# Ledger of designs, part 29: VHH binders against Short-chain dehydrogenase TIC 32, chloroplastic (TIC32)

Target 1, 322 residues: Short-chain dehydrogenase TIC 32, chloroplastic (TIC32), of Arabidopsis thaliana (Mouse-ear cress) (a2rvm0)
Amino acid sequence: MWFFGSKGASGFSSRSTAEEVTHGVDGTGLTAIVTGASSGIGVETARVLSLRGVHVVMAVRNTDSGAKVKEDIVKQVPGAKLDVMELDLSSMQSVRKFASEYKSTGLPLNLLINNAGIMACPFMLSKDNIELQFATNHLGHFLLTKLLLDTMKSTSRESKREGRIVNLSSEAHRFSYPEGVRFDKINDKSSYSSMRAYGQSKLCNVLHANELTKQLKEDGVNITANSLHPGAIMTNLGRYFNPYLAVAVGAVAKYILKSVPQGAATTCYVALNPQVAGVSGEYFQDSNIAKPLPLVKDTELAKKVWDFSTKLTDSQSGESSS
Short names: E, the ipSAE of ESMFold2; O, the ipSAE of OpenDDE; V2, 0.75 times the mean of E and O plus 0.25 times the DockQ between their complexes.

## First folded at step 17 (VHH; framework vhh_5c3l_4)

Design l3 (from i4 with T108R; at its last look DockQ between E and O 0.22; V2 from the best seeds 0.00; counts 0 for: pae O 6.7 > 2, placed apart)
Fold by OpenDDE, look of step 17:
Structure l3 (fold): chain B 322 residues (1-322), chain A 124 residues (1-124)
Amino acid sequence: as target 1 above (322 residues)
Amino acid sequence: QVQLQESGGGLVQPGGSLRLSCAASGFTFSDYGMSWVRQAPGKGLEVVSDISGSGGSTYYADSVKGRFTISRDNAKNTLYLQMNSLKPEDTAVYYCARESYDLFTGEREYFDYRGPGTQVTVSS
């Protein structure tokens, strides 16, 4: 199905672009935060959301880079409303500062796109002394979401519009450590695997969305939380191909590797498409509901990740969870 | 297990040449971009040169352009760095590093594996 670019139940496929999956959608009046909006599919996500009338806050580590991207988007999308704010997801302090600053703006929040991420880096500790991939890909977004959730709830109630939380995960979530999540070895350098650590962080993105879904339902709020695999984008992948693989992929490469617009499609679909209304706790791929690793359906594991993440974020702030 | 091992370093006079090699094992070598990075005393890591998995694309730091040549033999799982016209400023520990990049966000490139390094000293 994926290889041939066939359309799924949504009517979209791996070949669909972010513009195509949002065609006809009016995002006027919506405000979105997009993390990692200074590069890759984050840029395209910001562009297409803006194209549909969404006010986009670009949460970026480098504000100069963000500003340049903003300028480019504004040139492409006349009348686009874009803001650039600093966010380093690897720093809980930065996350808290961002959240505080955002709240101070008085802006509503309809869409939270947790898009930023790093992949397969060597063992490193964040500013908070946490393995960097876990800290950046999961814990940063976990804390961000936690801090902004009340704003989203208020916005949803006031606007009478559905809020949407979108966690960018990856098919790599299938390739976590054998244990699933190594709660007791997050910072174990001796047994560290860059790819498995990446997978672990992405697994946590899915589990985070699932636990959020449960809590949101319990709270009776009109907010959904979903995760997705954006796909492997063509950009920067060329360097990993050998001559034989390049020939083998050949003309079919376009069916395997996505362009940046195609890479952003699932994100924009989940964020804005009316077909996703009311859908929560699902994993998306190619703008369709997909089946994640069965492990992500373990509600106990999801709760454990939630509690563990809560403990880590609370310990950093000096706050105790009651 | 992924392993990288550098060789070919040593002491050389200014204007001299060295050829570094990196033996790779434990992964499909041709599926990864590879880099040479170096660390001079008191300085941070610097990317010296990189080469794509296919070998079709290369990068050189401005400081080494025209003097250094990166290449690879995928059949031998080996990365090379030919260093000509060496300068005292080239003195550093040189590392072979496997590249890793975020495939969908494009945020950052990393070196997920690195060898123990080989010392290159350029001195009269």
Scores: ipSAE 0.017, ipTM 0.313, lowest interface PAE 6.7, mean pLDDT 89
Fold by ESMFold2, look of step 17:
Structure l3 (fold): chain B 322 residues (1-322), chain A 124 residues (1-124)
Amino acid sequence: as target 1 above (322 residues)
Amino acid sequence: QVQLQESGGGLVQPGGSLRLSCAASGFTFSDYGMSWVRQAPGKGLEVVSDISGSGGSTYYADSVKGRFTISRDNAKNTLYLQMNSLKPEDTAVYYCARESYDLFTGEREYFDYRGPGTQVTVSS
């Protein structure tokens, strides 16, 4: 895995921070949704966007935790515009409720940051009877994006500002199941692999951005969609490792893993940096365009994932695709 | 099959104490952080406390800090919450939950599975 390097074509590297990649960018007048904004790089993403003047709606599973994060950000960035709204991406009912409530606020939407996720859980089904990693990481964001797309289209048209959809993926997208996406076996417990199911969900996040790019260009709207790998993030090592291993891992991790500010950099670069204007359907790493698995450029696969996801989200609620 | 089963709830006077237990099965208990989450009548979910897989680090919400103590016994696959100096505001259904962590975003979903809950009522 590429952990260190000189500056790429963007002028940024794996060590660049979210503040550095947005330095001098004025986000005033923009409104963003950031999913998973109560922990990890979601917090830093929300903080830096608000530092640049963006009005951030923190879409979080636990609103009490979100309120604490908002409070901390406002201390750091007086005058930051932050809202906290409840969103459980594993529940289509929660996603629909969030989208309806968001629309009722009358807020515009320029930036949709599909950041939240879960990794490598045991086989479980969501409240909608869908394998949990696929439901949370992919379908929740797929449905959220679908339900908010008209708001984003109206915002880009009225404001004449480019809309941006940013899907957090992972290099783990390369390590999906052998068939890529197992359409007929999503819920198959007997062949479930927790890491391959994670990779599958992240592969779908890349394919989703690529199919969005195609459809948005066909519609002639000024909205881009891109995916990214944020890097492996060094956080709270002692929470997930015993004390002695945490010390040993920490001593090595400073050379391999990103800090949270570094981990949020690619997200903030894609969301705000003028260098990304007009760039759509690309996969980013370390604040630069990177090469994903060649399979993600298969337009038939991207369309198949889209149709499959549409069927699953429609069958759970009865709504037609848009 | 992952199973979490809470117990130890009940009716208690203000200022009293309760000890909640959560029996876990169907997964390697020590590999996961665990949390206690509560839902008061007509309110959303609140994370009151969590604890790492090893038991080496803990978190407490400000509303319960100094009154509640989370612990775990990895040999018995059991999570505990000692609740002291209980207040009427602590009245809620208390859930045991298993946490997950995404290494690539640093995000912590504080539960990916929850038990059915146990009722705690603080009155009179």
Scores: ipSAE 0.020, ipTM 0.431, lowest interface PAE 6.6, mean pLDDT 86
ESMFold2 (binder alone), look of step 17: mean pLDDT 83; pTM 0.831

Design l4 (from i4 with G56D T58Y; at its last look DockQ between E and O 0.45; V2 from the best seeds 0.00; counts 0 for: pae O 9.8 > 2)
Fold by OpenDDE, look of step 17:
Structure l4 (fold): chain B 322 residues (1-322), chain A 124 residues (1-124)
Amino acid sequence: as target 1 above (322 residues)
Amino acid sequence: QVQLQESGGGLVQPGGSLRLSCAASGFTFSDYGMSWVRQAPGKGLEVVSDISGSGDSYYYADSVKGRFTISRDNAKNTLYLQMNSLKPEDTAVYYCARESYDLFTGETEYFDYRGPGTQVTVSS
């Protein structure tokens, strides 16, 4: 019941802010990576995590933008520990470089917030010649997570604290291609739909988290992986509304659309709230467990996405999958 | 109606320079991030560079870093791309594209409008 700000089982609602859902939480000693921390809910996520004492590494495409954001956050949150590192998720090389550089810092990794993304762009290819939405939203995060997973495992064991992987998905995952994931047509321009491709990429975010959950459990590590829908974010939305729609939506938009602090709430909830402890393989919305598309429960599909993603990432590294 | 129109393309020798312009109309130019994207023969579109609405932030693809400079004049509703030290690999149709914000994640962009493009050919 999203429209009226009713509280869910968590005690939080669509109106809850990132600060509210993390109130009283002490993140001191935790280190987090937040992708896309230079804009939108990524900034708010970084800010609120910092507010709670988390050391935040801002993984951003534009380091100058990131630096500015860092400066602003530090002004708002005295004593905040923030680092800015370059990451282009559309480039496997960049992802690998980031992971290598991060590891070289010797920093622990408790929280991985896969937040960055692109949406509904024209058919474009990444630097690795992969459809850009799939490459950026899913494959980049897949590779990043893969490369940093051992660091997270080590951190979890050493700190005796639960690690958390948070994949920002979207309700758009429901709007993937009819096939769900088009493994054989990722780069098919002729049948490309910008919105369905977006949905596909976001579907893969959920499937990634689910498969990862399975693997983490099998490995017996104290790390969780979850996906979420942050909600429709109200940021200068006037530009996106047809004048007619603006009038129609204007009165109700405040009930449907989230502010940036509200938009970051579910992310911060899943990342830091103790209520989520031990919870893995779930899809969150409005700081509550929600029901994703039934398709995401297909373990075979999740495995197939995993294997497909592995193959794609391996092929670019020159590492022959033996 | 939103309109974007690129100009300034042409044939240049390797090492040469071009300056692309994009004239924008039909919307508040300063409210939108803008991007240059290109499509080489037989390849898909790739993002070359982008700039925020205010011009305070920018991005360059690795392949063009140090050679290309994106800028904008909001008073003139114009986007620019200064291309120096051009290479044959830069041969493509170049498009200016208007960026749009992701309503779901809050840190996502897409292109909702794109110009017809201008041809850039780098050849000896």
Scores: ipSAE 0.008, ipTM 0.250, lowest interface PAE 9.8, mean pLDDT 88
Fold by ESMFold2, look of step 17:
Structure l4 (fold): chain B 322 residues (1-322), chain A 124 residues (1-124)
Amino acid sequence: as target 1 above (322 residues)
Amino acid sequence: QVQLQESGGGLVQPGGSLRLSCAASGFTFSDYGMSWVRQAPGKGLEVVSDISGSGDSYYYADSVKGRFTISRDNAKNTLYLQMNSLKPEDTAVYYCARESYDLFTGETEYFDYRGPGTQVTVSS
């Protein structure tokens, strides 16, 4: 067999596409939010969910770019139901505005796809004075989920359809700081490591899904929460490379990297595939359950991250922010 | 060594205009997306605008849409920000930042280098 691409227990592999892993699935009547849906694998996630009949709300930083992506998807899928709403996950004010506006629409919410992220930036603070990767990758999604959870609970009860929260993590969660999470040093510039801070934020995304699983089971709510690693994806080479270099890099990289359709597969599998019904608190890779870092099973750590995140988001509640 | 140097800041009255420039050296400028970010006193960083390496894709924050225009001249290795109809709220240090490509997850909205910044003050 080839070096990569062996099928797992699901029947899918690292080479499977988002269309393949959702083939035959009827998403009609479901409503989803996809964060970061105007670039990268977020576009393909939105496209394939809409292809399967899901009403997708594209939560994006750049609504002009989002509107253009929506137009392109509608050309490919003429019956697609797509909305574009502005969301800047690095700003708690933006997250609160988004959630308020979403609730005002009266739309249900079945699927929350926490996809957007930023990777390995130099030390920077968000508008809320929180280290940017932690603020964007974890706290923004934590707050968004918190603000929309009552809508998801109501939708699940009234529709009798399983709600699903999907947190994009990364294998980089294994490479967080040795402490796991540096609660006392989130904003410490002198000890900042861009890759370890990325890993920390992605570790928090796994812990968030695990704590959600515990709380939702305690509440008797038919909503699952899972995390995943999408893989290494080749996207947007023309933006960052001159035309000649972008072609050359793309030609070589295609042998070891996922394409965009392949990169969105695990997300769409977890979001829609019936094989995932009732599965919660798991970490996925290549459309299969995978083994995460054992630390993510520490329920006390998951609760501590939850409480820490609650304090940070409550202290910013109702505040005006640039 | 990657070098980014902003210029063109200063004091301007409300409603005025400024053009910021960022001279880039030490790398192949056209290979990289570039951003303008700003930091008002006591505030965090805000991404004001970004532009792809080819110049084909743009982003503007809502606070500046219709007033600011990002551009680049790849032959001169220079990034620009035309700032019109300036408001007191635009007062900040403006930084030129280089975006980096990462193949690990396909997430590309981050910076690996920035300049020392240029002060823009909109007063009176």
Scores: ipSAE 0.013, ipTM 0.312, lowest interface PAE 8.5, mean pLDDT 84
ESMFold2 (binder alone), look of step 17: mean pLDDT 81; pTM 0.816

Design l5 (from i4 with L103I T108S; at its last look DockQ between E and O 0.35; V2 from the best seeds 0.00; counts 0 for: pae E 2.3 > 2)
Fold by ESMFold2, look of step 17:
Structure l5 (fold): chain B 322 residues (1-322), chain A 124 residues (1-124)
Amino acid sequence: as target 1 above (322 residues)
Amino acid sequence: QVQLQESGGGLVQPGGSLRLSCAASGFTFSDYGMSWVRQAPGKGLEVVSDISGSGGSTYYADSVKGRFTISRDNAKNTLYLQMNSLKPEDTAVYYCARESYDIFTGESEYFDYRGPGTQVTVSS
């Protein structure tokens, strides 16, 4: 279906753009954080949310690049409300600093778009001594969400508007290690597989949204959490690959791969479209509810990942135990 | 093993020049965008410049534009930064970094590897 652009139940398809899936939606009064908003589909996500009146905080590693993206968006969308704040998801210190600074601004938070990610080939540890893909794609967003959840709860209660947490995952979540999640071997270099470690991190992003859904419902708060696969986006291939390889891949794959506006569509659909109101704990693809790997429904696994992630992020905080 | 090794740092007077090199091994160098990042004492990391895998696209921070030139030699697996008209504010540890590319989001603002860095000190 994704090859031919067939519309799903939402009325949208793999070919739909972020502007199309948000047409007519008024986001005025909403505030969003978008991680990784200075490159790739993060830019388009920030642009379209701001086009719909959302106040977007671009959480980016390079604030100079973020400022240039902000300037370009403002030229395209007069009156856009954009802020740029520094965030390195591979560093828990950076995540804590970002959350503290965000809270000090007094800004509300309706939409948390956990968009940033890496797909690393070789084994590497983060500054916190945690395998880099797990640290960046999962733990950074886990900690960010944890630190900002009270702000989101206050915002949803005071504004009486639904909060939304949107975790970008990938179809690669299906291709994690055979164990699902290697709790004992996250940092094991000798058994590391770069693509399975990527899949593991993205599986954790789905499990995180599912466990959030459970806890938010138990807390009786009006906040939803969903995950998605944005599609394969190859628009920058020539920048990062040699020109001969990029030409060969581009000539064949351009009819399979999404453009950036199409790649941002599912994210913007889940973040803003009224069709998604009240929908939580679901996995989206091509602006439609999709069927993830059955393992993501394992509530014991989701809780185990949550507890493991809590332990790792608490041990880095220096907080006293009681 | 991915290995990045910077060299060419040192002490120079204001207005002087240095050329930094970064020797890369353990990966197909031309397949990756590369960056120079720096950390001044007590400051966070700043991306100074980056260059695409092919060398066809470059970026410079406003603080260095017109003074620094990034280049690469894919035949020698080497990244360069020519630094001219150096200022005391350029004093930092300079790192060579490999850019991470997520084929599903097109995201590339993160680095998966960096070298140990080389000190550049600009003082009278």
Scores: ipSAE 0.372, ipTM 0.687, lowest interface PAE 2.3, mean pLDDT 88
Fold by OpenDDE, look of step 17:
Structure l5 (fold): chain B 322 residues (1-322), chain A 124 residues (1-124)
Amino acid sequence: as target 1 above (322 residues)
Amino acid sequence: QVQLQESGGGLVQPGGSLRLSCAASGFTFSDYGMSWVRQAPGKGLEVVSDISGSGGSTYYADSVKGRFTISRDNAKNTLYLQMNSLKPEDTAVYYCARESYDIFTGESEYFDYRGPGTQVTVSS
């Protein structure tokens, strides 16, 4: 219902901005990592979190670009505390380096915003020889989350504040391969579909959050994990002449195009809004709980994705999967 | 159709120079950031350098800082990489790559298209 500008149960709608959904929230004392904070809604997410007093670590592939964005945010938000650190999600080595470096800072970690991503690219392999969309959108974030989880647990315990993991998914998760997740064909070029691969990676983001929720509950820690659809960002859609992108645009046409502030709203809502306290394993849209593909409720599938991802990340490090 | 085509690769002695070019077509060149990536034998892809659509922002890997210069001519739909003081470890296939764009998040940190590549060999 909120898809057309009406307010949902949260009191917010598709038209709500990141500032609006975080109005009155004091994020002082919180530290957040935002991946992909050098472009798109990642920039706005970093800005608004900073605006609310959150110490934001911008995890970006291009640190020069990140530095420029930081400079701009600091101009807009006096007193903003921002750091820029290099992270290439398509490289497990980079992810490990980032995690190690972050831990070395001694910074707490309250919020992990897994925001960065790539969309509908041709078949390509990552630096680790994994299909690029799967590697970047899912596996990189999976490994990052895994490596920083103990830091988050310690932070939550010590600060007595809820930790929050936020996975940027997409409605595109509904358009994965017919199999859902093609565990045996992640790197199969012959059957590769750029859009379905994107959908698959975004599906895994949801499943990742759901499995995390299960594990976090079992561990008795005060950390939540949720996924979301940010919406379609207002952009020059005319630049996309690729047939697959055209189809994507058509699929998105049923949604209201959002500005960057509107696009970042759901992320900031899930990350900071008190209404989301204690809520875990949910899929959000337009700053409201939404219904994802029923498949994401398959706990066995979620576990399979977890195990598969664990195996891939362990094998790359030379570690045996336990 | 998006097309990228690299040229300018070859064999050069250590300390030598090469200038790579990438001809782009099938899209509005100035709307996209561009990157040079390379793949050495037995290694994965490495981002060497990137440049924003306008050319106002650039990035270089630590391994090439001070030696390589990325530039672009939007009027000619061409990307360039000036490589000076080449080292044997620079030996690789070099690819021109277009920065990706996610319409849902506006993200553009990664690349979505690349050319067939041009071989650069640095050897005495």
Scores: ipSAE 0.269, ipTM 0.652, lowest interface PAE 1.4, mean pLDDT 90
ESMFold2 (binder alone), look of step 17: mean pLDDT 82; pTM 0.826

## First folded at step 18 (VHH)

Design o0 (from x1 with T59Y; framework vhh_5c3l_4; at its last look DockQ between E and O 0.42; V2 from the best seeds 0.00; counts 0 for: pae E 2.9 > 2)
Fold by OpenDDE, look of step 18:
Structure o0 (fold): chain B 322 residues (1-322), chain A 124 residues (1-124)
Amino acid sequence: as target 1 above (322 residues)
Amino acid sequence: QVQLQESGGGLVQPGGSLRLSCAASGFTFSDYGMSWVRQAPGKGLEVVSDISGSGGSTYYADSVKGRFTISRDNAKNTLYLQMNSLKPEDTAVYYCARESYDIFTGDTEYFDYRGPGTQVTVSS
């Protein structure tokens, strides 16, 4: 049983901050991409990585917002190296553009933090006509990771440093549709549930990390892929008067009331802490390895999600999957 | 049901002014950050300005800084955008948008509701 405030095997707890879990770590020479770095724990992640000497590329939907955040971080962290690049995860075109532009910079890539997301929105279609939560939270990150994976492999080989992919999931992955992933009904408005769709997208984040782990091992590359639950940030929960949201929040009530620094702790731990070296295919919570839904261990499901996602991203590009 | 409805758009000469309004209903207005976004012909959606639920924090795109002012009246469930010194490049459909919020990440980059939009045309 995970008690509030109790320290896990890592020596950290739900109360640990991003700075605490990265204390003493030297990230000099590392380059990271952080999606959603203009708000929430994405900002704190970018700040703390910068604090530890990491060159951070802030992948944000609004570059002006990102620029403001960058300015603030630079004031707090003198000498911080931050770049702002546009990324809309709900648009495969945007994802491809970002990846292309990033590659054009010639920057290495050591850390990929897939952090951005949308939660429990009404049924909407992305620019690519895909359910928005699935498109943004999973498919966008899937494509991004796919496009940058060779850069990460090259970087890892050349630098002889471990690469790390970090997928921000959630305990909400436990609240997906009964089917787990509704491959044939991804765009079915009539049966759409905002919370279950969110859960589905977050479930896919875990499955994505697990399939990546398998592939990376097969490829013999020194890159890890993990997923995590960041916790819940203390906010005005009253805004969520939706009974389904209330139930979901209730189910994870013990994880609510984290500050932004605490909320970013697990991300920074998985991204940068040496204790996580060599660890791949795990689900983290409170800067400790946690047990996800048993379903995420289904390798066939993970493969199916991978293939399905590949097909969707290929179809948008006009490329036929060989 | 969440509803957003923009008004106040129209045709204006360069250097002119417009005031957009957005009527919100179906949710606790003060609990949500709100944004004005615009889409010009042939261009993608651009965030113009945003304001926190309380109104205590505002943000502006560089392209509109010093010219546009976002405000809100929570008692009236209304969002405003005062647009001064308008330029032809400001021509677009302007949308009122409610910011989504992921309670686990605090991410507010995306929107969960948007109005039908109001046309703003700046031309001589």
Scores: ipSAE 0.477, ipTM 0.785, lowest interface PAE 0.9, mean pLDDT 91
Fold by ESMFold2, look of step 18:
Structure o0 (fold): chain B 322 residues (1-322), chain A 124 residues (1-124)
Amino acid sequence: as target 1 above (322 residues)
Amino acid sequence: QVQLQESGGGLVQPGGSLRLSCAASGFTFSDYGMSWVRQAPGKGLEVVSDISGSGGSTYYADSVKGRFTISRDNAKNTLYLQMNSLKPEDTAVYYCARESYDIFTGDTEYFDYRGPGTQVTVSS
């Protein structure tokens, strides 16, 4: 039960809502993609960005479900600008199709919110024959970001407005495998731990944002990349007390029970608040800069994850060489 | 403990029909969307169909539209897949899968549990 939190340097706390952290911000003219926008804090993220005038593209696995959520948001926020597009992050084919369709719309892209995820599932392989949590939480977003980065660069250059890439991680990134990332054992069923595989995928989301920061700064591009922990939300008591989840929750016990509006706050703060202008390569919690696992500062590890992910996503292109 | 158990698979000739069932226990069935996913030999998982917790929204892969019907009976904690006009290409292990829940985002768009699967073989 976490009722009260202290305000941090931002002026916000663990109890702040997505509406509060974006109060007074005018998002008119901005376009965002939010993955996983048909459930959980993805819905609230899409709602609040739309409330602030942002044109939101809801990237969802089930477009019927997405259309229902869009309808509900428009009732709450008359005049909200929402589109629903199909995206299955566990399928590289789906990610490539989404990116191609997005580019065909001619829409700009200011904000890329890499929100969707899967937690602590039993060992399974994706359609691309890659362990499912790594494929969905990390590789899908890695590929999506790679395919849309030129659109974000063009948007930032032409509009002179800062682009923002926001990677949802988790405090569970601290509970990855002892070696950090299992480059040679990603698909090893015999040593698979559902909780450590989740932590590994979220560690990769932090490392991805850090390597993006390095490359974008080297290229002189006005796009920032940050990661965050949103906190935990209570929607079903029995689900939260699953034995495999208890270990992941132990490091965040103070914040395990946020409302959905509170759970979306850090995402919306990083995505839209002017206080975050120029801030890149940071890990946020409770709408403030927080301290991640020190390993995420290892630039060689971040590059290694990047190169590994590039190899995996290139090898799955399906295009014969010419 | 979440348990999902598929049944109703078997051998069937092209053009035939099967009805798959999935008995669910260990969780509040009506709170979760459910999926049928299949895996042909040597291939990854394909989502065949899914259905919302209430039963009000459904999805079908293009390869099965018009031939397959997903349904659920929340009073009996049972998920169904009616498969008509079966083709050799439908040969696979079919799994009943529960939507994932990520405690940190509340995301339910992916699956986190599946049953052991039931074999469907369509051949002469």
Scores: ipSAE 0.325, ipTM 0.678, lowest interface PAE 2.9, mean pLDDT 87
ESMFold2 (binder alone), look of step 18: mean pLDDT 83; pTM 0.836

